# Designs tried in a protein design chat: VHH binders against q9p7j3. Part 44

Target 1, 174 residues: q9p7j3
Amino acid sequence: MILPLFPETQVHVFVYENVSNCAAIHEQLISQNPIYDYAFLDAATILYKKQVYSAIIRALEDRRDEQMKTKTIHSEVILSLSPKTEISSAFRQFSMTKKSKNIVVVKIDSKLTEEEEFERLDKLVEGNRVEFSDEELQKLIDFKVLKKNYKLDPSTLENPLASILSSIALRGYS
Short names: E, the ipSAE of ESMFold2; O, the ipSAE of OpenDDE; V2, 0.75 times the mean of E and O plus 0.25 times the DockQ between their complexes.

## First folded at step 4 (VHH)

Design h58 (framework vhh_8emy_2)
Fold by ESMFold2-Fast, scan of step 4:
Structure h58 (fold): chain B 174 residues (1-174), chain A 121 residues (1-121)
Amino acid sequence: as target 1 above (174 residues)
Amino acid sequence: QVQLQESGGGLVQPGSSLRLSCAASGFTFSNYWMHWVRQAPGKGPEWVSSIYTSGGSTNYATSVKGRFSISRDNPSKTLYLQMNSLRPEDSAVYYCARDFPYTKGDSEDVRGQGTQVTVSS
């Protein structure tokens, strides 16, 4: 996909359910294997497509403004999902763990087409790809995790989108 | 270039105090948990202490709790370890380490070159 504010930046987002090799992927991320240069998110933390896009836009803005706080644009996406600018906390809240079962994978600045990235990821991720849609994400979310990560009260959980997007956009300002 | 540079080690007598410093550069220091890790000759690395990004939360290994105090000064990008009531078993090379964000707990992705602490009569 092409973002209006970043038309030259190629973005791909993939969703996998029932992933059986999260521990192996996690070891590759720890070893900083460049083949795994993606943002691997725990799908239990993602409710909306707009949540992911808001984090991507924030990360791209931070890169444009030379304000990145992490080593890669992909780790910056993970940080940008957090309402606070605390790298270790953000990764514990949003990144895939060895115990994850469903994941959201983001690729920025790919030299490959979406289909080519899918073929590559299919070799790395042992799971079932599903559509990146609000409907599919709503099947994988853990509302207890979402509530804790964004400090939502029970009434806000009925329609949390505005609170989530505000938290991402206003991170570090108030 | 990400760098961590330790200083402040030395040879001291049991019961003495030392303050270790770690100067960080090449990254946004205030956004990372930081750790102190030590390694004695012939032993594996032992985690000593961790400090939260703002300094508002700290953790200590049972062996040093009550004797050591970890702190940080984010404006100067410096991490400290105040070591009191030193014992011979505290003798080790002490490393400053940056937290690795893909782990939960006391894991590191960058370590300094270390500073030697020797506690002996």
Scores: ipSAE 0.013, ipTM 0.233, lowest interface PAE 8.7, mean pLDDT 84

Design h59 (framework vhh_8emy_2)
Fold by ESMFold2-Fast, scan of step 4:
Structure h59 (fold): chain B 174 residues (1-174), chain A 121 residues (1-121)
Amino acid sequence: as target 1 above (174 residues)
Amino acid sequence: QVQLQESGGGLVQPGSSLRLSCAASGFTFSNYWMHWVRQAPGKGPEWVSSIYTSGGSTNYATSVKGRFSISRDNPSKTLYLQMNSLRPEDSAVYYCAREFSIYTSGSEDLRGQGTQVTVSS
């Protein structure tokens, strides 16, 4: 995907359901294995494609402006999904865990084509690939998790998109 | 053995310059954001500066911006803080610190022994 403000930045987003090796992936992330340099998100936290793109744009803006709070652009994407700037909270809220079943994987600055990244990720992730679409994401979301992460009340849950995007855009300012 | 060793502190006069160094060992230095944190007597720790893994992005506390410059040499596993136009309020023990890991519960906070900087006439 080509972002209007970042046309030189290559972005790929992948969705896997029924992943059986999340514990093994999590151990690789803890050991900071460079092969796993992606943003691994728990799909239970992601409702819309726009939610992911908004976090990516915010992370790229922070990198451009030399305001990144984390060591990689991928960890900055995870932080940028959170309405707060606290790193441990963002990890707890959005990152894949050993107990995750469905994941969203983001790659920024890939030197590989989307197909080549798929081949690479298919060797790392033991699950079924699905389309990155609002329809597929809506099958994987956990509304209790979404409500807690974005502090949504019942009225906001009926149409949460604007509230979620506002939270991402105003992270650290609210 | 995972460790950080600071050096370069000392007693200097206001307006002087000083360069602090931090030698890292026992871990892959190039994989971590690195920080300088200082602590003056009777005060809590104050974040001073941060540098990205490659050195391409840096951040500074407002109190030191324009006067201090952070840099790193990944091949030699060394972090630097160039301190210019030093003021008495810059007097503190300066610590080199490795960043919190986003993938671990709790802070993966490694700090050195510190190096004392005293700015006094």
Scores: ipSAE 0.016, ipTM 0.272, lowest interface PAE 6.7, mean pLDDT 83

Design h6 (framework vhh_8emy_2; at its last look DockQ between E and O 0.02; V2 from the best seeds 0.00; counts 0 for: pae E 15.0 > 2, placed apart)
Fold by ESMFold2-Fast, scan of step 4:
Structure h6 (fold): chain B 174 residues (1-174), chain A 118 residues (1-118)
Amino acid sequence: as target 1 above (174 residues)
Amino acid sequence: QVQLQESGGGLVQPGSSLRLSCAASGFTFSNYWMHWVRQAPGKGPEWVSSIYTSGGRTNYATSVKGRFSISRDNPSKTLYLQMNSLRPEDSAVYYCARDFYLPSEDVRGQGTQVTVSS
């Protein structure tokens, strides 16, 4: 994936459904095992590819400007999905939990190809890989979760893309 | 129907300035990040500049930093690119792009030709 704002940055995004080992992955994340240096998102919170890319760009911008609020670029991606700068809230809303079933995994600054990252992740994640596409994401989204996370009203929920992207881009502004 | 209409290109001498405009319609302009992309004859598209929804954050390709300035006017639904100190290598068709420039998902206008020649 080439990002217009950061054309030299390597970005890979993977989607897994029916993951059976989320509790084990979560344990590795809280122990800060460097093998698990990825952003592990609950797919119930992601509706569009552009939603993920918006958060990635915001995180990269904050890193460039020395304004990251978290310790890694991957945790900054999770924070950047939230319309507010409250770290604990963002992680509760968007990161995978022990009870997650479907996940979106983001890797930034990989020295590996997409194929090599797939090989590595397939050893860590016990689930079925699916295409990172709006079609596949729409099968995994929980609209109740999406509505709550972005404060969407019923009229916006019918076509939420613009509202979601605006929320991510305007985070930290009044 | 989403539409982007670029204007302001032309033939100018090296060292000159041009201001490009992009008029947007068919979507809520203020909710989208906007980009300028250019394509010179025989070359692939090159990203030039981006601006976030509020106009509070901008980014530029290294080749244009300090010479170009991107801005937007949300009430009029217009994106601008102020190009100063133009060089022959800036000659290209300039496109206004909505959101992200992804090969499978981009939305661009028809473009406006900029030619820098003496």
Scores: ipSAE 0.005, ipTM 0.138, lowest interface PAE 16.3, mean pLDDT 81
Fold by ESMFold2, look of step 5:
Structure h6 (fold): chain B 174 residues (1-174), chain A 118 residues (1-118)
Amino acid sequence: as target 1 above (174 residues)
Amino acid sequence: QVQLQESGGGLVQPGSSLRLSCAASGFTFSNYWMHWVRQAPGKGPEWVSSIYTSGGRTNYATSVKGRFSISRDNPSKTLYLQMNSLRPEDSAVYYCARDFYLPSEDVRGQGTQVTVSS
């Protein structure tokens, strides 16, 4: 996909369910293996496609403006999902862990088509690819985790999108 | 300096087996997917097989599936290709290649000749 404000930046997003090797992937991420240069998100924290796109746009804006706070654009996406400014907290809350079962994977600055990127990613992830859609994401979300991460109250849990996007947009003003 | 050195090629008859080796140096071998690529006279390069960093997953071109087996030994930084039931159309120079994401990172060895003829 091409974003209007970033026409030279190709982005792909993939969703996997029932991933059996998150611990192995996590070890490769800790060792900074360049083959694993993706943002690996825990799908239990993602309810909407727009959550992911808003984080991608925020990360790309920060890169454009030379205001990135993390080492890679992919780690910046993870930070950008958080309503907080603290990097370790953002990774703890949104990044895939050794115990994750379902993941959302983001590739920014891809030089490949979606199918070519999928072929590479599928060599890394032992799980079932599903569509990146609100329908599939809703099957994988943990609402208790979502509520905690974005501090949602009972009145917003039925329609949490606006509250979530506001939290992402207002990060740094609290 | 990144180096890849292929060996084990030769002249054989159809139905024979060969085992190719590739010695790697100058990079962290266990961090990279590895590939075998071959090039026959007058043809472009053809992907043969790939193996993931840990060796747990392998992929093969349909033309060699069931006959060839890729493996790696990360402690010795060595990649292998076991080639069984060789056919004349398998004749080519075989190269081991390190996987790359950026075109400037494309690295392969000098190659080893495999010739299968009656």
Scores: ipSAE 0.000, ipTM 0.120, lowest interface PAE 15.0, mean pLDDT 83
Fold by OpenDDE, look of step 5:
Structure h6 (fold): chain B 174 residues (1-174), chain A 118 residues (1-118)
Amino acid sequence: as target 1 above (174 residues)
Amino acid sequence: QVQLQESGGGLVQPGSSLRLSCAASGFTFSNYWMHWVRQAPGKGPEWVSSIYTSGGRTNYATSVKGRFSISRDNPSKTLYLQMNSLRPEDSAVYYCARDFYLPSEDVRGQGTQVTVSS
């Protein structure tokens, strides 16, 4: 997928459910295996496609403006999901953990087609691919975690998208 | 429990060489990429070098490329850093690390001090 604002940057997003090897993936990430050059998100923290895209765009904008706070574009995506400026907090809030079962995987600057990238990623992830859609994400979300991460209250829970997007967009502007 | 112990640091003159060692225990050493990072006073941690599981592939920070060489011995669970042509700006505490992907680096040793001064 090509984003209109970033025509030279190809982005792919994949969703996996019932992943059995998150712990193994996590070990590779913490050891910085370059084969695992993706953003691995806990699906329990993602409710909307627009949430993911907003974070991606924010990360790309930060890169463009030479304002990245993290070392890699993928880590910047993780940071960009958070309303907080602390990198450690963002990772705790949104990054895949050893205990995760469902994940969202983001690839930035892909040189492959979506299908080719999927074939490559499928060798790393032991789970079932599902559609990247709001419908599928809603089945995987943990609302307790969502509410905590974005400090949602009863008034915002009716339509949390605006609040989430605002949190992402306005991070660091308070 | 994961344990890493660095050694080999010291005070040397510019242009000199130094070899650091790291003894690892408490995990399957050969299954992990291993890393050297350093931290100078008043600065954040800086990645220096990485070596992959088999030792066949290595990466280096631009600042040390061509001067430093990372290696490992999996049977003895030891990581090495050969530092040649040392410069004053190389002065720092050097850490052996299994994990520095996340900001909270929980898997590294106590470090070994390297000071390069005339």
Scores: ipSAE 0.009, ipTM 0.252, lowest interface PAE 9.5, mean pLDDT 90
ESMFold2 (binder alone), look of step 5: mean pLDDT 82; pTM 0.838

Design h60 (framework vhh_8emy_2)
Fold by ESMFold2-Fast, scan of step 4:
Structure h60 (fold): chain B 174 residues (1-174), chain A 121 residues (1-121)
Amino acid sequence: as target 1 above (174 residues)
Amino acid sequence: QVQLQESGGGLVQPGSSLRLSCAASGFTFSNYWMHWVRQAPGKGPEWVSSIYTSGGSTNYATSVKGRFSISRDNPSKTLYLQMNSLRPEDSAVYYCARDWYELSGSTEDYRGQGTQVTVSS
């Protein structure tokens, strides 16, 4: 919603499980349909709300500082989830694919209210909307994917929050 | 609905200057890289220039480098192309364009209706 560092920026985050039309959504993204201008993330890669918020904050900082590496703020969110500054790698690791089943959708600078965005997205996404909460995200995560994306060793995989947030904040410096 | 409306074209003599404008609506203009693309009769589209979201970073086709200047005014949601030292070979319809998805294999951008530039003696 409201970020302490960016209080004037409208942010909405939505979670959908059992999505049946990811291939169709992916096709709309490739064709650059502006209706689909969101960050579509594979929920298999997201463990915590703070993970998503940290990526959003980093993307907004990069936009503020004129240092965005991608074409849109939503693509910058996807890049910011990655511990590396390599665009194609970040998209392969975190972006929704045609085979995704559960997704996290981020909208920044919405011109719509949260309820209007819900109505719009529920029409575009054929799945079950669930609460954006750590509890719900933990049901959708794939720990093998998480370990691989953030290079977690067995000891950090048990409680990975600090490691993930450090990777996002220190992207390109480690 | 994404809308891009170009203006400022016209008929000018070689050596003249023109400033093109593109008014954007239906999206958050400040979030997108913007491009100018031109197309002359009987030829394919030619990329002319690109500008970063804030206006800091710019790129130009070699054919226009040093003569053209791209800029943007995010508060007014307007993209500009300042064209100096115009040559007959610059004659074309000029399009304002947005290219937003990172993994798109498409060569197509969202474009306006275009504005005609004719450089002729």
Scores: ipSAE 0.163, ipTM 0.572, lowest interface PAE 3.5, mean pLDDT 86

Design h61 (framework vhh_8emy_2)
Fold by ESMFold2-Fast, scan of step 4:
Parts: C-alpha cells; sequence; structure tokens
Structure h61 (fold): chain B 174 residues (1-174), chain A 122 residues (1-122)
C-alpha cells in the first residue's frame, strides 16, 4: 500500500503467529534496545489491514504537525489505534505483552527493503510469519478484545470496519 | 533486584484524605510508567491510576477521577497517590505497579509491590 499523504515514507507490516519469545522481546523493549525500534502489537486486537494503516496515517499526521504524544513514531502508531487519546489505556489495549502469542510488527522510515526487514525480524522473533492480509488477521483476532477496545455492540461486531476506522481517525469524535 | 514498597495506608473516616507513597528500587524509575491498582476483599484487582514517565500525563479510573491525584518524584524514586473525599467503597489494599516504558514497551503491568491497606469506615 502507498500512503498518498506520505509517499516518501517507507512502511512495512509483518504478522507472526505462535511466537514463543514474547517475554524476551518485551525485555529488549524495556531496555530500549534500538534494534527493537518497531511497533509490536498484539494480533488479538487487529482485524483488518486498514485498521493498521489508519493508525499509521494518524501517527504520521501527528508527526508532520509536531503533535506526537509519545517519543517515537512506533509508539505513536500504538497510541493511534485507540479510540481515545489516553496513552496508558492505548498501550494496555494494543501492545504486545509477555503473554502474547501472535503479533503484528510495524516498521516506519525503514531504509531497508521488505525482504531485508523480514530477514532482520526473523532473527528477533521466534514464530511463524504469515501474510499481512485480512484473511490471516481474522484467524488471530479475539472478538471479545476487539469489542471492548472499540466499544462495539453485537450488531456492529458483524461488520465493524467503518466503526473501527472512524474511531481511529476521529478518536471518538474529538 | 526490583522492589516496590508502599506506605501511607490506614483506617480513616469517610470524607477524609490519605496520601500513599511507593518507594522504588532496583531499576531506573524515571524510565517507567507507574500505576496504582487496588483490590477489595472478595473482588478482583481494579486499576486506579497511571502516570507517564515525566509526570506530564495522568489517567484515572472513572470511580476515582476528580478525587484522587497521582504524582511522582523521579529524583527520589517515589510514586504518590493523593486520595481525597474517601468513601467506604475505596477500602482496599493499594498496590504500586510499574509498567514498561511507553517508547518501546508493551503497556502492561510488570511488577507489583506488597500493598498497603486502606480502610474507610465510620
Amino acid sequence: as target 1 above (174 residues)
Amino acid sequence: QVQLQESGGGLVQPGSSLRLSCAASGFTFSNYWMHWVRQAPGKGPEWVSSIYTSGGSTNYATSVKGRFSISRDNPSKTLYLQMNSLRPEDSAVYYCARDFDYVRGSGSEDVRGQGTQVTVSS
């Protein structure tokens, strides 16, 4: 996908299932190891490719406008998934944890090709890479988590895309 | 070794105030988001409040918003919870908890202290 408002920005998104080393990755994130400068998301929270791209676009808009609320563009992506601009809540809702099993990894401003980033990430993540596609994401989603994160009622859960995207773009209309 | 030590709890009457403290050791306190979590008898843990690494951003559970204030002193490695207008429903063991640095972290609770008992009764 090409981002029309940010055509010079390199964006790569990777999906890993059955990850066995989330605790080790988490420790590296705590140590602020620059090798791990990615947005690590819990796949239980992501249903659509457009959900991830909407958060990326919002984060890039905030960076362009000098309105970032977190220290890195990758942390800003995590924040931007939330329907409300509340940093601690957003991270609890969407970030990978020590207990995560399936993850979505976002890299922004990469100087590397997708293949080169894949080779790098395969050394960091002990899991099975799958295609970044709606089909694969729908195998990993937890609908109870999705419902809570975006405040979806049962009727909206049958086709939540528009509700999720508007929540990300408007952050609950504010 | 990472350690969090809470203090300041006690028995007070409704409408009173208490200030809880949490002394942190064994890690770089200023690099972590900090939280207060409480657990009442027979109930599960309830998140109360969070504070950003610099103290510039705070968040509160709806049940305590407007009554409680979280703050931190990074030089002294201490987290605080100022509790005003206390209600019987606030009676619980209060735990200090660290979270991962938001820059690179997962946003989840990592380590919790032993707790300090707050009892609000007439």
Scores: ipSAE 0.005, ipTM 0.173, lowest interface PAE 10.3, mean pLDDT 82

Design h62 (framework vhh_8emy_2)
Fold by ESMFold2-Fast, scan of step 4:
Structure h62 (fold): chain B 174 residues (1-174), chain A 122 residues (1-122)
Amino acid sequence: as target 1 above (174 residues)
Amino acid sequence: QVQLQESGGGLVQPGSSLRLSCAASGFTFSNYWMHWVRQAPGKGPEWVSSIYTSGGSTNYATSVKGRFSISRDNPSKTLYLQMNSLRPEDSAVYYCARDYFTGLSKPSEDYRGQGTQVTVSS
């Protein structure tokens, strides 16, 4: 495999199903506890690995170009998933909530190995870790949420990949 | 499963032409940007050329501008690289690569094939 445009950047992505402590995690995120410096996404909003990677690359490009709109690179990933540059709506659309059951967790710039990050996250998240794969993500997606977030028409819903990726790359043009 | 199979390489003399092909399967070819990347022994990968989903715009590395032409045929799911005025320094394994972001201008590769060897030598 050819490496992404940011080969020096450490990126880890984790998927958890049946998470029982989302309310507790949400409380820590509101209080800005630095231990929870990750992008915590509601898995109901994520259909493809490429969707997450597109948002990560977009966030890294914004950081490189000194155009970040949010406080942290992880918050910038959440913003980058949205077709619009409105921060509050992006977080409402894509962030985990106290009622979430399945989550996708992104860590950028970790000084820890993937195994060490697994150990740390397994202490914070009370759920079952599953493979970060299109197959597993497709078990957790809510197509009603996906359609609303990306303004998908019925004719593209069977294969929305290109529309989603274009929306992430070309934010602010509609 | 995503599969990319290159062909058309060989041993040629300086000044010759070659046409490389890449047969794609396991994904919707017309939805992806495609790239050609090459790697000579002992060197890192070097990006050669990119083509957008429709074939409407193309980009080339400075080292190959004016000599190489990238094209695609979406109905047959095939990517091409026409190489003219070949030089010894063009000798490398040439890889077909799939871009995983359809909207980005810069290459962001997620998969490449096994490669086809091009050797330019007298």
Scores: ipSAE 0.000, ipTM 0.086, lowest interface PAE 20.9, mean pLDDT 82

Design h63 (framework vhh_8emy_2; at its last look DockQ between E and O 0.02; V2 from the best seeds 0.00; counts 0 for: pae E 8.8 > 2, placed apart)
Fold by OpenDDE, look of step 5:
Structure h63 (fold): chain B 174 residues (1-174), chain A 119 residues (1-119)
Amino acid sequence: as target 1 above (174 residues)
Amino acid sequence: QVQLQESGGGLVQPGSSLRLSCAASGFTFSNYWMHWVRQAPGKGPEWVSSIYTSGGSTNYATSVKGRFSISRDNPSKTLYLQMNSLRPEDSAVYYCAREWSLYGDTDHRGQGTQVTVSS
């Protein structure tokens, strides 16, 4: 897909459930294998599509403004999900781990069609692709983790999206 | 069995051009990122370029961007690296690989072909 504010940047987002090889993927990420040039997120931490898009936009804005805090645009997406400025905290909060079961995969600056990217990614991820939708994300979320990551309380739990988006947008401005 | 065989290396002068080839067999070749990597004496392996065989998308290391061009022929299952404006620092053994990591861990690669750039 193309984001209206970034027409020259193609973005793809994929969701996988019941992934059996997260540990193997994680090892490749540690090795910085360029074939694995994606943002691999733990789906347990993602509740809304807008949450992911907001993080992507934030990362792209940071890149545009030459204000990236991380090495890659994909790592910046991970950082952008977090209300915290610490990179290590952001990765612990939102990045896929060896123990993850469900993941959200983000590709920035794709030169492939969605179909081509999927075919490539499908060879890397051993799991079932599901629709990138709020409905599917809702099935995969861990609310305890979500509440912890964004410090949600009873006053914000009725509409957590606003709080999440505010946290993403206002990171570093507290 | 996956097999890769590099060829086309040699001794050339700075500023010259060279074209490397990699013959692939034992797999479909389509829907893969294929890579060129190089290793100079006393240095670790360095990623050079990649191409997605089905779509033709390409990536290049900063050190070779604008000078090198990666391509492929799917029917013959051959990977190419056109190297222009060669420099002494391009001297290395060049490998084609189906998988690559920055630590030099490759799933499948060939024996390599030697490229030496010297006046």
Scores: ipSAE 0.015, ipTM 0.252, lowest interface PAE 7.7, mean pLDDT 90
Fold by ESMFold2-Fast, scan of step 4:
Structure h63 (fold): chain B 174 residues (1-174), chain A 119 residues (1-119)
Amino acid sequence: as target 1 above (174 residues)
Amino acid sequence: QVQLQESGGGLVQPGSSLRLSCAASGFTFSNYWMHWVRQAPGKGPEWVSSIYTSGGSTNYATSVKGRFSISRDNPSKTLYLQMNSLRPEDSAVYYCAREWSLYGDTDHRGQGTQVTVSS
C-alpha cells in the first residue's frame, strides 16, 4: 500500500486468525528478537482498515517530525492506536498477548517484497491468513474491548469510525 | 552488573514539589530508553514517564502530564523526575527502569524511593 503523504514508505499488513502459537511469539517479542520486528496487534482491538492506516500515518508523521516516543516505527504504530499518551497502557490495550487468537501484523520499511514478508511470517505464525479487509476484521473484533479502548458510549458504538479516527489523530485530546 | 539507585523521595504536603534521581551503572546509559514507574500500596505497577536515549522525546501518563517532567544527563548517567503540584494519589514507591518490555508485564529494577503526599 502507498500512502499519499508517504509515497516512498512500503507498508504491509497481514491478518491471521486461529493462531495457536501466540505465547511463543509473545516470548520472542519480550526478548526483542530482531526477526520479530513487526507491530503485532490483537485483532480483537481492530475494527477497520482505516483504523490501522490512521495509526501508521500518525507514527510516520511522528518519525518525520523527529518526535517518536518509542524505539521503533513498529512500536510507534501500536502507541498511535491509543487515544492516550501512555506507552504501557497502549501496549496492554492493543498489542497481542499470550492469550490472543487472532492478530494483525504491520511491517513498515521492509527491504523484502510482500511475498517475501509473507514467507517469513508464515514460518513465525501458526494460523490461517485472511484478507486485510473490513469484512474480515469485523469477524474478529471484540466490541467490549473496542468500547473500553476508545471510551465509546452506546450511541457512539453504533457508528464508531469517526470517533476512532479522531482519537488516533488527536491522541490525548479526545 | 546493571544497577539502578533511586533517591529523593520523602514525606511532603499536597501542592509540594520533589525531584527524584536515579543513578545508573553497569551499562551504556546513553543507549537505553529510561522509564519511571510507581507502585502504590495494594496496587499494581503504574507507568509514569519515559525518555528517549538523547533526551529529545518524552512521554507521560495522563495522571501526571503537566505536573511531572522527566530528564536525563547522559554524561553523569543520571535520570531525573521533577514532580510539581503533588497530590495524595501520587503517593507510591517510585522506581526507575532501564528496560520496560512494551509487550510484557512490568519489570522494574532498583530499590525504589518512597514518596508520601499527606496533609
Scores: ipSAE 0.101, ipTM 0.508, lowest interface PAE 3.9, mean pLDDT 84
Fold by ESMFold2, look of step 5:
Structure h63 (fold): chain B 174 residues (1-174), chain A 119 residues (1-119)
Amino acid sequence: as target 1 above (174 residues)
Amino acid sequence: QVQLQESGGGLVQPGSSLRLSCAASGFTFSNYWMHWVRQAPGKGPEWVSSIYTSGGSTNYATSVKGRFSISRDNPSKTLYLQMNSLRPEDSAVYYCAREWSLYGDTDHRGQGTQVTVSS
């Protein structure tokens, strides 16, 4: 996909359910293996496509403006999902862990078609690909986790999207 | 304030052992994954090992697996790295870190302890 504000940046987003090798992927990410240069998100924390796109846009804006806080654009996406500025908290709350079962995977600056990127990623992830859609994401979300991560109160549970997007767009850095 | 203090480094011969320790204060130590990272002159930081909050799960870089052992004592807020069969390529400043991001970022580390392995 192409984001309107970043027309030369190709982005792909994939969703996998029932992933059996998150522990192995986690070890490769800790080792900084460049084959695994993606943002691996725990799907239990993602309810909307727009949640992911907003984090991608925020990360790209910070890169453009030379305001990135993390070493890679993919790690910056993970930070950008968080209402907090502390890197370790953002990763604890949103990143895939060794215990994750379902994941959302983001590739920014891809030089591959979606099909080619999928073929590469599918060799790394042992799970079932599903569509990146609000319908599929709703099946994988943990609402207790979502509520905690974004401090949603009962009054916002009916339509939490605006609260989540505001948290991503307006968080402080200090 | 969050504080991490490494100790136990030194100048040793190849094949020697060293035990590093890291004293932590200013945060709830038992709530955090803890990490050892090292940095040789002119190189970026390299992840060495991580340990889960209760100490039951550990991970190691391939270059040290089988030689190094990470442990923690939560009551004393202390992190350890037992380094056996040391090699010249293990020479570096060793840091303990509170939380290492999956992408090589960390929010806190100590001042480090120098390990030098030479003939």
Scores: ipSAE 0.011, ipTM 0.252, lowest interface PAE 8.8, mean pLDDT 84
ESMFold2 (binder alone), look of step 5: mean pLDDT 82; pTM 0.834

